# VHH binders against RCC1 domain-containing protein 1 (RCCD1), part 16

Target 1, 376 residues: RCC1 domain-containing protein 1 (RCCD1), of Homo sapiens (Human) (a6ned2)
Amino acid sequence: MAEERPGAWFGFGFCGFGQELGSGRGRQVHSPSPLRAGVDICRVSASWSYTAFVTRGGRLELSGSASGAAGRCKDAWASEGLLAVLRAGPGPEALLQVWAAESALRGEPLWAQNVVPEAEGEDDPAGEAQAGRLPLLPCARAYVSPRAPFYRPLAPELRARQLELGAEHALLLDAAGQVFSWGGGRHGQLGHGTLEAELEPRLLEALQGLVMAEVAAGGWHSVCVSETGDIYIWGWNESGQLALPTRNLAEDGETVAREATELNEDGSQVKRTGGAEDGAPAPFIAVQPFPALLDLPMGSDAVKASCGSRHTAVVTRTGELYTWGWGKYGQLGHEDTTSLDRPRRVEYFVDKQLQVKAVTCGPWNTYVYAVEKGKS
Below, E stands for the ipSAE of ESMFold2; O stands for the ipSAE of OpenDDE; V2 stands for 0.75 times the mean of E and O plus 0.25 times the DockQ between their complexes.

## First folded at step 4 (VHH)

Design y15 (from t38 with A33Y T57Y; framework vhh_8emy_2; at its last look DockQ between E and O 0.02; V2 from the best seeds 0.00; counts 0 for: pae E 17.8 > 2, placed apart)
Fold by ESMFold2-Fast, scan of step 4:
Structure y15 (fold): chain B 376 residues (1-376), chain A 122 residues (1-122)
Amino acid sequence: as target 1 above (376 residues)
Amino acid sequence: QVQLQESGGGLVQPGSSLRLSCAASGFTFSDYYMHWVRQAPGKGPEWVSSISSSGSYINYATSVKGRFSISRDNPSKTLYLQMNSLRPEDSAVYYCARVEYDRWTGESYDYRGQGTQVTVSS
């Protein structure tokens, strides 16, 4: 029984600042390791140096370079410079508090604002879709920014359902399943076919006609998952995080004399390496400036995605976890530190007869929620 | 710049105790996570223990859990490692370390002292 053996959170990857990633920790954990047993964690938000855990009972706990605990917490969002906390108040009001990460939960917050959750109307196309989380505010009319001003209103015509922030960009999923992006674009992460920045949310026209169910923002790459389980991915690929060929599979030794960058007609950047001695190394993709369809092995449908700074994680409809990208600190969960430029299933969960239900990436680590499989 | 100086090592019998000290200078000690790392002959470095800037968060390698205790004195800028029930396998050079990570490149930069030799033998 799932009720008798509830799910558990697992962690792996970088924990060099003491982030909670399981027992026997050094600076990195290469295999999924179970976290706090018997604690009902409903939200994990990870920055590079600390992680925020929120329980269904309303307790917030910080682990890593920031430490401490607080009650009456409904949600938390960890960024390296700031921690945003949504506290329950009497009635429908919630209190948003923004803390400097270095002094999180101590003294006065840098900023605080009462927020009234948006009432769902029958004319509101938000429907039965999954409710948004920080950094999108419950009112769905504003979000929290890691830089002042911390409260950022959204245009009245935008009906936001989900908002995710990368290192320099933002992705917004609206109630109709349309995707918008803005912010820095130097790594192709906005998906508009150019490397130019956008100051305001801009519709991704390349995805029009498709209904997206989820978006995920990495440091410098972007992912969305359609209602039908298709994955679209774009942005920076120097570590293979787009599941496109990287420099790591070419000859990177001293036999490679030069590197050349060519821009494809479709806007993607292809780098080619030429050996001074012999051979011609395979070309690789450095930047993909518009959404590219990604197929998982065995034709599996995707239902969840999360991105780190340089890695990507996807949960399938059947409860399998696939990871790829930068693996230096073990954040891919394959019991090694090898980076991958193609999706690989995390065998740990298959071997333990666990069905993955959620994944949340920090910049250099990965947190996974899994439950025991039913009787076959 | 950053300077770390370990002391307190020596030759001891199995089952003995030693307390290692690390004197830090050249940086604001109270702002940094600190680590103990050891290296046995012919082996790579092994992380032993870490302590947060305030001392509120502490971790140990499974091989030393329950036997070693890390602590710090921020006013004196000193890191300590209390080692109890020492075993021959604990023989190594022990280093005090401050580790920096470059978020852009993913590179780590270890600032280590000269080390202090611990030899557990009859």
Scores: ipSAE 0.500, ipTM 0.734, lowest interface PAE 1.8, mean pLDDT 84
Fold by OpenDDE, look of step 5:
Structure y15 (fold): chain B 376 residues (1-376), chain A 122 residues (1-122)
Amino acid sequence: as target 1 above (376 residues)
Amino acid sequence: QVQLQESGGGLVQPGSSLRLSCAASGFTFSDYYMHWVRQAPGKGPEWVSSISSSGSYINYATSVKGRFSISRDNPSKTLYLQMNSLRPEDSAVYYCARVEYDRWTGESYDYRGQGTQVTVSS
């Protein structure tokens, strides 16, 4: 049993509401910062204004605009309006609760249901018992929806492994590695080549024949990682969150470049006669309605992915973190507030000799679990 | 289109009071949590206060607790911040902000207004 090296959780990005445990209120964190309770945290779910932290001991703690705590928690999923909590019951059964986020776990839940946890299948090498993950209900072919009704059954033919919820859409990964999507499609986030909504889970045909290992859903974009480590990404690209060229970043870059060129000390206005070489303006992509293959620098394999509102984070097999997209609040972890339309490695973890194991994005922030690299 | 417009800022003396308003349009105001955030020059945004859709749940930053009061009028789609006993450290641009991922609509937006300048100086 490889001695689980003690790890820690790190957070960076928007923390204006005090979403980070112990970081205080009103901070923007542009570089990864360790969380005070980092070693005991097993689950992080971040909304915009608050974050839910679940400890290995079963404590749920809310930090940010919503504050509160609860015991006997196995998992939690946070949104601005709703907090879903999986709690241990007095017996073998678990209790799923949905709370109003504003209630801060006080009073009565809006909804509750007893659920039977799936027997820990022996074969999940990662020890993360699938049986207790939100929003997929344990031992049930159903999921927790951020919209009423809170309980939604899956089609009997769908054997769900993972479910991720974006702002208006959902991604489902089944046991065979197939990806389904449904919900709003106006930003191409469903991956069906259309901008239309799907009311029911629809198979992503573009990924047919490929085996996916993980899915991630952002505000208006989607990501999946294949078993081979390939990244497929689709949806909205307003801020470069697809790692595709975007007009918004090009304009910002030109403005910064113009401002930087004017500040050259020597009075010679080098009129960069930008010879209009007729190079066809690099196509800006605003919407990618089909999965596009994304290569990481150096051909790195991806193993984990998470999406915020407009940014994407990927963990490589070697334990490196890459981020791209909207960076206005430092949620990319590069010690700046620049947005990127290309994957960039977060150097903090490399410099600190940390191996990234997990990433979870909130809308405007990022949480990372990392362990110390073993002294070879 | 979602619009938030802050108003009521100004230059005031320490100890004075000021009332900020935020006019909301382009969305169902009554369905959303609303927040006040402020940003001082050279500083990151600081959360000030939040109010639930119904107004039943209110939170304040420790720095403003007991001095500021958040309220809302859903029929007029207006958010308010009553600021009493103002201090120089309260000087900032004040923004009203809508929450992302509304529980009803599921919409995600990062909208804030243009802000209103509050300057507290003797």
Scores: ipSAE 0.028, ipTM 0.386, lowest interface PAE 4.0, mean pLDDT 82
Fold by ESMFold2, look of step 5:
Structure y15 (fold): chain B 376 residues (1-376), chain A 122 residues (1-122)
Amino acid sequence: as target 1 above (376 residues)
Amino acid sequence: QVQLQESGGGLVQPGSSLRLSCAASGFTFSDYYMHWVRQAPGKGPEWVSSISSSGSYINYATSVKGRFSISRDNPSKTLYLQMNSLRPEDSAVYYCARVEYDRWTGESYDYRGQGTQVTVSS
């Protein structure tokens, strides 16, 4: 790590279609592994079977089931069947393209449209809180959908700053720090206290009085992070992706503690497992339809979040990475395939004296940008 | 410092085959999309073929499709061009290239080697 450029990307989790995720060996990577040494990657967007990488020089490369490249790329956003690409045009307007993922950027896009560029000189381009990342368009008046119609207008009065798409829902963060959700609600992922769908953006009234700084959408769960570093999380919890007790993990939670204590006492592991004290099921939460406050260990403040289909990753202000949820591909980064219903720090970065600066999750993998401690 | 070294050119008869090689150093070869470009005397450069970093995406100019094959060997940091059924119009200096696109200044071919001469006589 110390011989590489101060910042580097790391990957872990599923890579069974040959997508670059560390060394690329096997179908999955269980511990963070560096990738693309010396390449200046500024955007990673991952789907189940392929990953899109964008460099600061405007090169887009696909890795995995689709393996193509293109130039003049400002941004890219990957879904399993479709890839959205924002390119520089010959004039001041940008070109939004939607490609079939299997085309590998060959031939013609499925659809293309010139779009209004970002307003000239109004924001710092280096800012972390900048609006305009895909799927939100730079003008913040529309977003890209993976299903036709691909260009979806937003009401200008929403004043969108960030927009994230889950498998069946959308989250929108506005300029005032308010959160809106819409789409499918069957797993409580809209956060309105019901399982009903919403056709149009609906304000999360449960968050009134709080200022949110970031949103993240998973397969069927939702996360936001307040300006003061608090985490609010809601939706589906079958795999522990909310860091709330799940049916299977709650029933196995005692097993982990008992194994640890017996290993500590004589250094050997007891193979037997016990159930609840009286045989009654342990409490669990399958669906959380309202935002729930989540505390990290040590009370750390969060600054960034990202979600996969059934896992969650959070970066703290001090550069720690916490992950939880479904882990069977190693996408939690703990050198195992264990699923968790509580936040756990990814020790690799602490052990390597790295500070995590960004995280982006594919459905079943995790990509992390980290820098050497004491640099910057 | 990026270095590309082409070899394998020569003087051949029409219908012959040649295999060009390009040895790469000074960068992580397996991270980059690679190209073959050719240039005949008094003419501008002509794109011939491209191959992705993994080798899964390959494209050819229409003038060479079906006759030329691009490949790469990432462990040895080497790019290849197998040229079959050569024609007099294939005569050119062939360059191995790593192309960098700058979103602010437009398309460019920033890195190529010295080239290797291919001459198809008569």
Scores: ipSAE 0.000, ipTM 0.114, lowest interface PAE 17.8, mean pLDDT 80
ESMFold2 (binder alone), look of step 5: mean pLDDT 81; pTM 0.812

Design z03 (from t19 with I103E L104S; framework vhh_7mjh_2)
Fold by ESMFold2-Fast, scan of step 4:
Structure z03 (fold): chain B 376 residues (1-376), chain A 125 residues (1-125)
Amino acid sequence: as target 1 above (376 residues)
Amino acid sequence: EVQLVESGGGLVQPGGSLRLSCAASGFTFSSYAMSWVRQAPGKGLEWIGRIYTSGSTSYNPSLKSLVTISRDNSKNTLYLQMNSLRAEDTATYYCAREGYYDESTGYSDYGMDVWGQGTTVTVSS
């Protein structure tokens, strides 16, 4: 059999509460930094001030403004106000427990319920890995919300495979690769072409005919990755988190000549140089209310995405990491605090001969799992 | 131009009280929720509490009986009142602006995008 190679988790961005294992007592990490050695982490869920780490052995460890540990844990999901934990039950059922973050893992949870898992499909390895991941419950018939009511049922006809929550919205990926969104829409984050809220899951018709493999929700933006590796992104772009030009970067005093590309009504593109024509203002996008196709540099295929409050991270099929958006805490991992309105590869992992396998963003930081490149 | 400047720190006796101020400039202060955070020597940050645009407050449960946060939008100033100070309250105190604020919901729980330089409080006899 193939030899098992050790991987490591890295953290960068805001870490002032000690929420990144092994990080110093400074407030920011600008380049990927290894987390505590010897920790066998298989799940990371991050709030802005604390992080929940689940190991392959079933241990949960909290780091940051919330602290503590628990055993027999299959999954955990961290938010500012609540921590949800899924524990192994005595039979096929699992136990869901929800704590106030301030008293996480101490005393009685705010709410608890037994959950019966759904049977897994052999022909969907991505769905198998995602179907049991909080905030979606293993039964795929309900999810956990950070606001009451904490247990939210899904319509029986929805065959949910993945569910991700933003500040005010939700994204659901079903077994057929269709994407649904609901919640607050004032920043275009639902992708339906309007700024209206949706009370119930609504199918994103703009993505019909395409098969999605992954969804990611940021504070007020949304991302999905297709089975073929294409990225679709929409929502709020005040910090460039959609990889679309933003006025905020220009206001930060960026004074480089910029090639601007505009989509015409028929989808064709027109390239313009910044300042090349008097009286023609540069195009800035504050809100993108429907899915937009995003190409990565070098034509790389995407396989994983994760979003912070105002930044985006994508893992490619070749094991590279691209980040963009608000960067003032160093959460983009480019050894600086510069915000970007275009994808940029995190050179740290390339330079260290590491292949990125997973990424999880907190609101203001980024966690990455990477393995050493081998001949296999 | 966006700035937060803390003041009011200094040496205080155990059991004493102290009021810190934070002067905001370069942005519409009344449109943002504001927080106080502290850092004791050699330790990480500890969140003290938040005040929303409505004037409502949320505190670290470990500190809520000892502190009060208030704001004066007419003066663009945030305050932290501390009572019954102990040696363990020795720290640099920072005011911070919440990274995003939504006026219609009052939501702003996604961290801080602007920090002051801090003011040092030393509790010693």
Scores: ipSAE 0.354, ipTM 0.727, lowest interface PAE 4.6, mean pLDDT 82

Design z04 (from t19 with L104E; framework vhh_7mjh_2)
Fold by ESMFold2-Fast, scan of step 4:
Structure z04 (fold): chain B 376 residues (1-376), chain A 125 residues (1-125)
Amino acid sequence: as target 1 above (376 residues)
Amino acid sequence: EVQLVESGGGLVQPGGSLRLSCAASGFTFSSYAMSWVRQAPGKGLEWIGRIYTSGSTSYNPSLKSLVTISRDNSKNTLYLQMNSLRAEDTATYYCAREGYYDIETGYSDYGMDVWGQGTTVTVSS
C-alpha cells in the first residue's frame, strides 16, 4: 500500500535483469520511473546486472541477476564480480562480508572479517538518502576491490574520506579535500597528464590548492566536485561523457574510417577523420588526461556527481539533475535514447515539481532520490 | 544496417546438446567482442559469456562447465555450444555486440549496443 511520502527513488536506463525493482519494464526505461512503493530505501549501489538496496530499517534487498535479502545491513557495494556487505555483528564489532555476486547472500561468503565499530559515524538527522561508504572500509585503512587481491590496504599516511572505483582505476578523496588516483591510465582517467598506469595512489597535482567535496569514477572517466560547486572532469570521451565535443554518436555500422590523433597544449587528445570528404567532420576530444573545468548551463553550482560506464550525472545545489554521455538505454532520462556530449537538464523532475537530493549511477542505468517541492 | 540473427533453437531432450548460431551483418564482425545472454520465461536476463576479438572467452561461473562460445570471422558467425541441457535451460537466447572493451586487459563494461531478436530453446521430453 502506498501513502503520501515526501521523497521517492526513481530508476531509468537498462533494466533487463529486473534490477530496478520491476521485471516487467522490458530492457530499458527512458524516463525517470518510481521504484516499487513500500520500500524505504536509504542507499543504492548498482552493478550492470543487479542492484543492492539498503533500507533505513537495515534490510538489504538485491534485485536483478542477483536476488535475495539480509537483515542488520549498514551498507552494501555492488560490483559485477562481488557484493560487499557491512552488517551489525552480534557483539560491538561490525561484520564485513564479501560475496561472489553469483552466490550473493547464499552459502558462505568468499571472505568475512570483523571490523572496529565506527567512531561517530556519519549521521543523517534530516533523514535524506545517502550513498554508502563502501568500497572504502569503515577503518579507512583499506578498501575492497572487485579484482584480486580483494582486500587492499592503504598507506598509513592516507586519511581517506571517500573512495570510488572505475573499471580499471580508483579515486580517493582525503580528509583535507585532496584527490588521489591510481590504476589503469590508458584513457587519461588518472588525470596526471600521461596515459601511464600508477600502481599506488598518486596525488593529483593539478587540483592542489582546491578543496574537493566529492569524487566519482566512471568506467574510464573521473569527476570531482569542489566545496564551492565547481566540476572537474577527465578521462575517456568517446561517448561524450566528459561533456566535450565527441565523434558522431549515431550508429556506425562500418568502422573503416582513418583517424589522426593530435595532442593539444593541455595534453588532450584530438582525433580527426582523415577523409577527402567535402563535409569534413569537426575535431573531437577522445581523451582528456588533465582535470578540465566544466560549467553547467545557467552557471549552476554542483553538489553531487555519479558516473556510469559511459555517462555522467550531476545534482545542482537548487535540486536539478543534469546528465550526459552514452544514452542508448535511456540512462540519461530525457525520454529518448539519444547520446549527448553536453549537459542537459532532466526535465521530468522539474515538470513533476521534484527536488533532486541524490543520484547513483550503475554502469548503464541511473537511480535518483527526489523530494516534493511546494505547489506553486 | 547492423543486424544480429540467432538460429538453431528448438525442442531438446533433457541431457541433450545443442549449438546456436548468430549471424552478424552490417558491421565489421571481427572488430567486436560478442556475448550470449538468455531469458527464461517470466524471468530477467542471465549473462552466459563473451568472446573477445582475440578469440579468448569469459563465462558466467555458474554456466562455465556447460557452455562453449566460439566465432568464425570468415562467416561473420558467433556460436554457443550447450551440453547436458536441463529443464531450467529453457529460455530465449540472444546474441549481442559489445561496443567497447579494453583490448590489452580484456576488461569489459558489458556495453551491449546491438541485440538479436532471440531464438527459443525448450528442454522437455
Scores: ipSAE 0.499, ipTM 0.792, lowest interface PAE 2.7, mean pLDDT 83

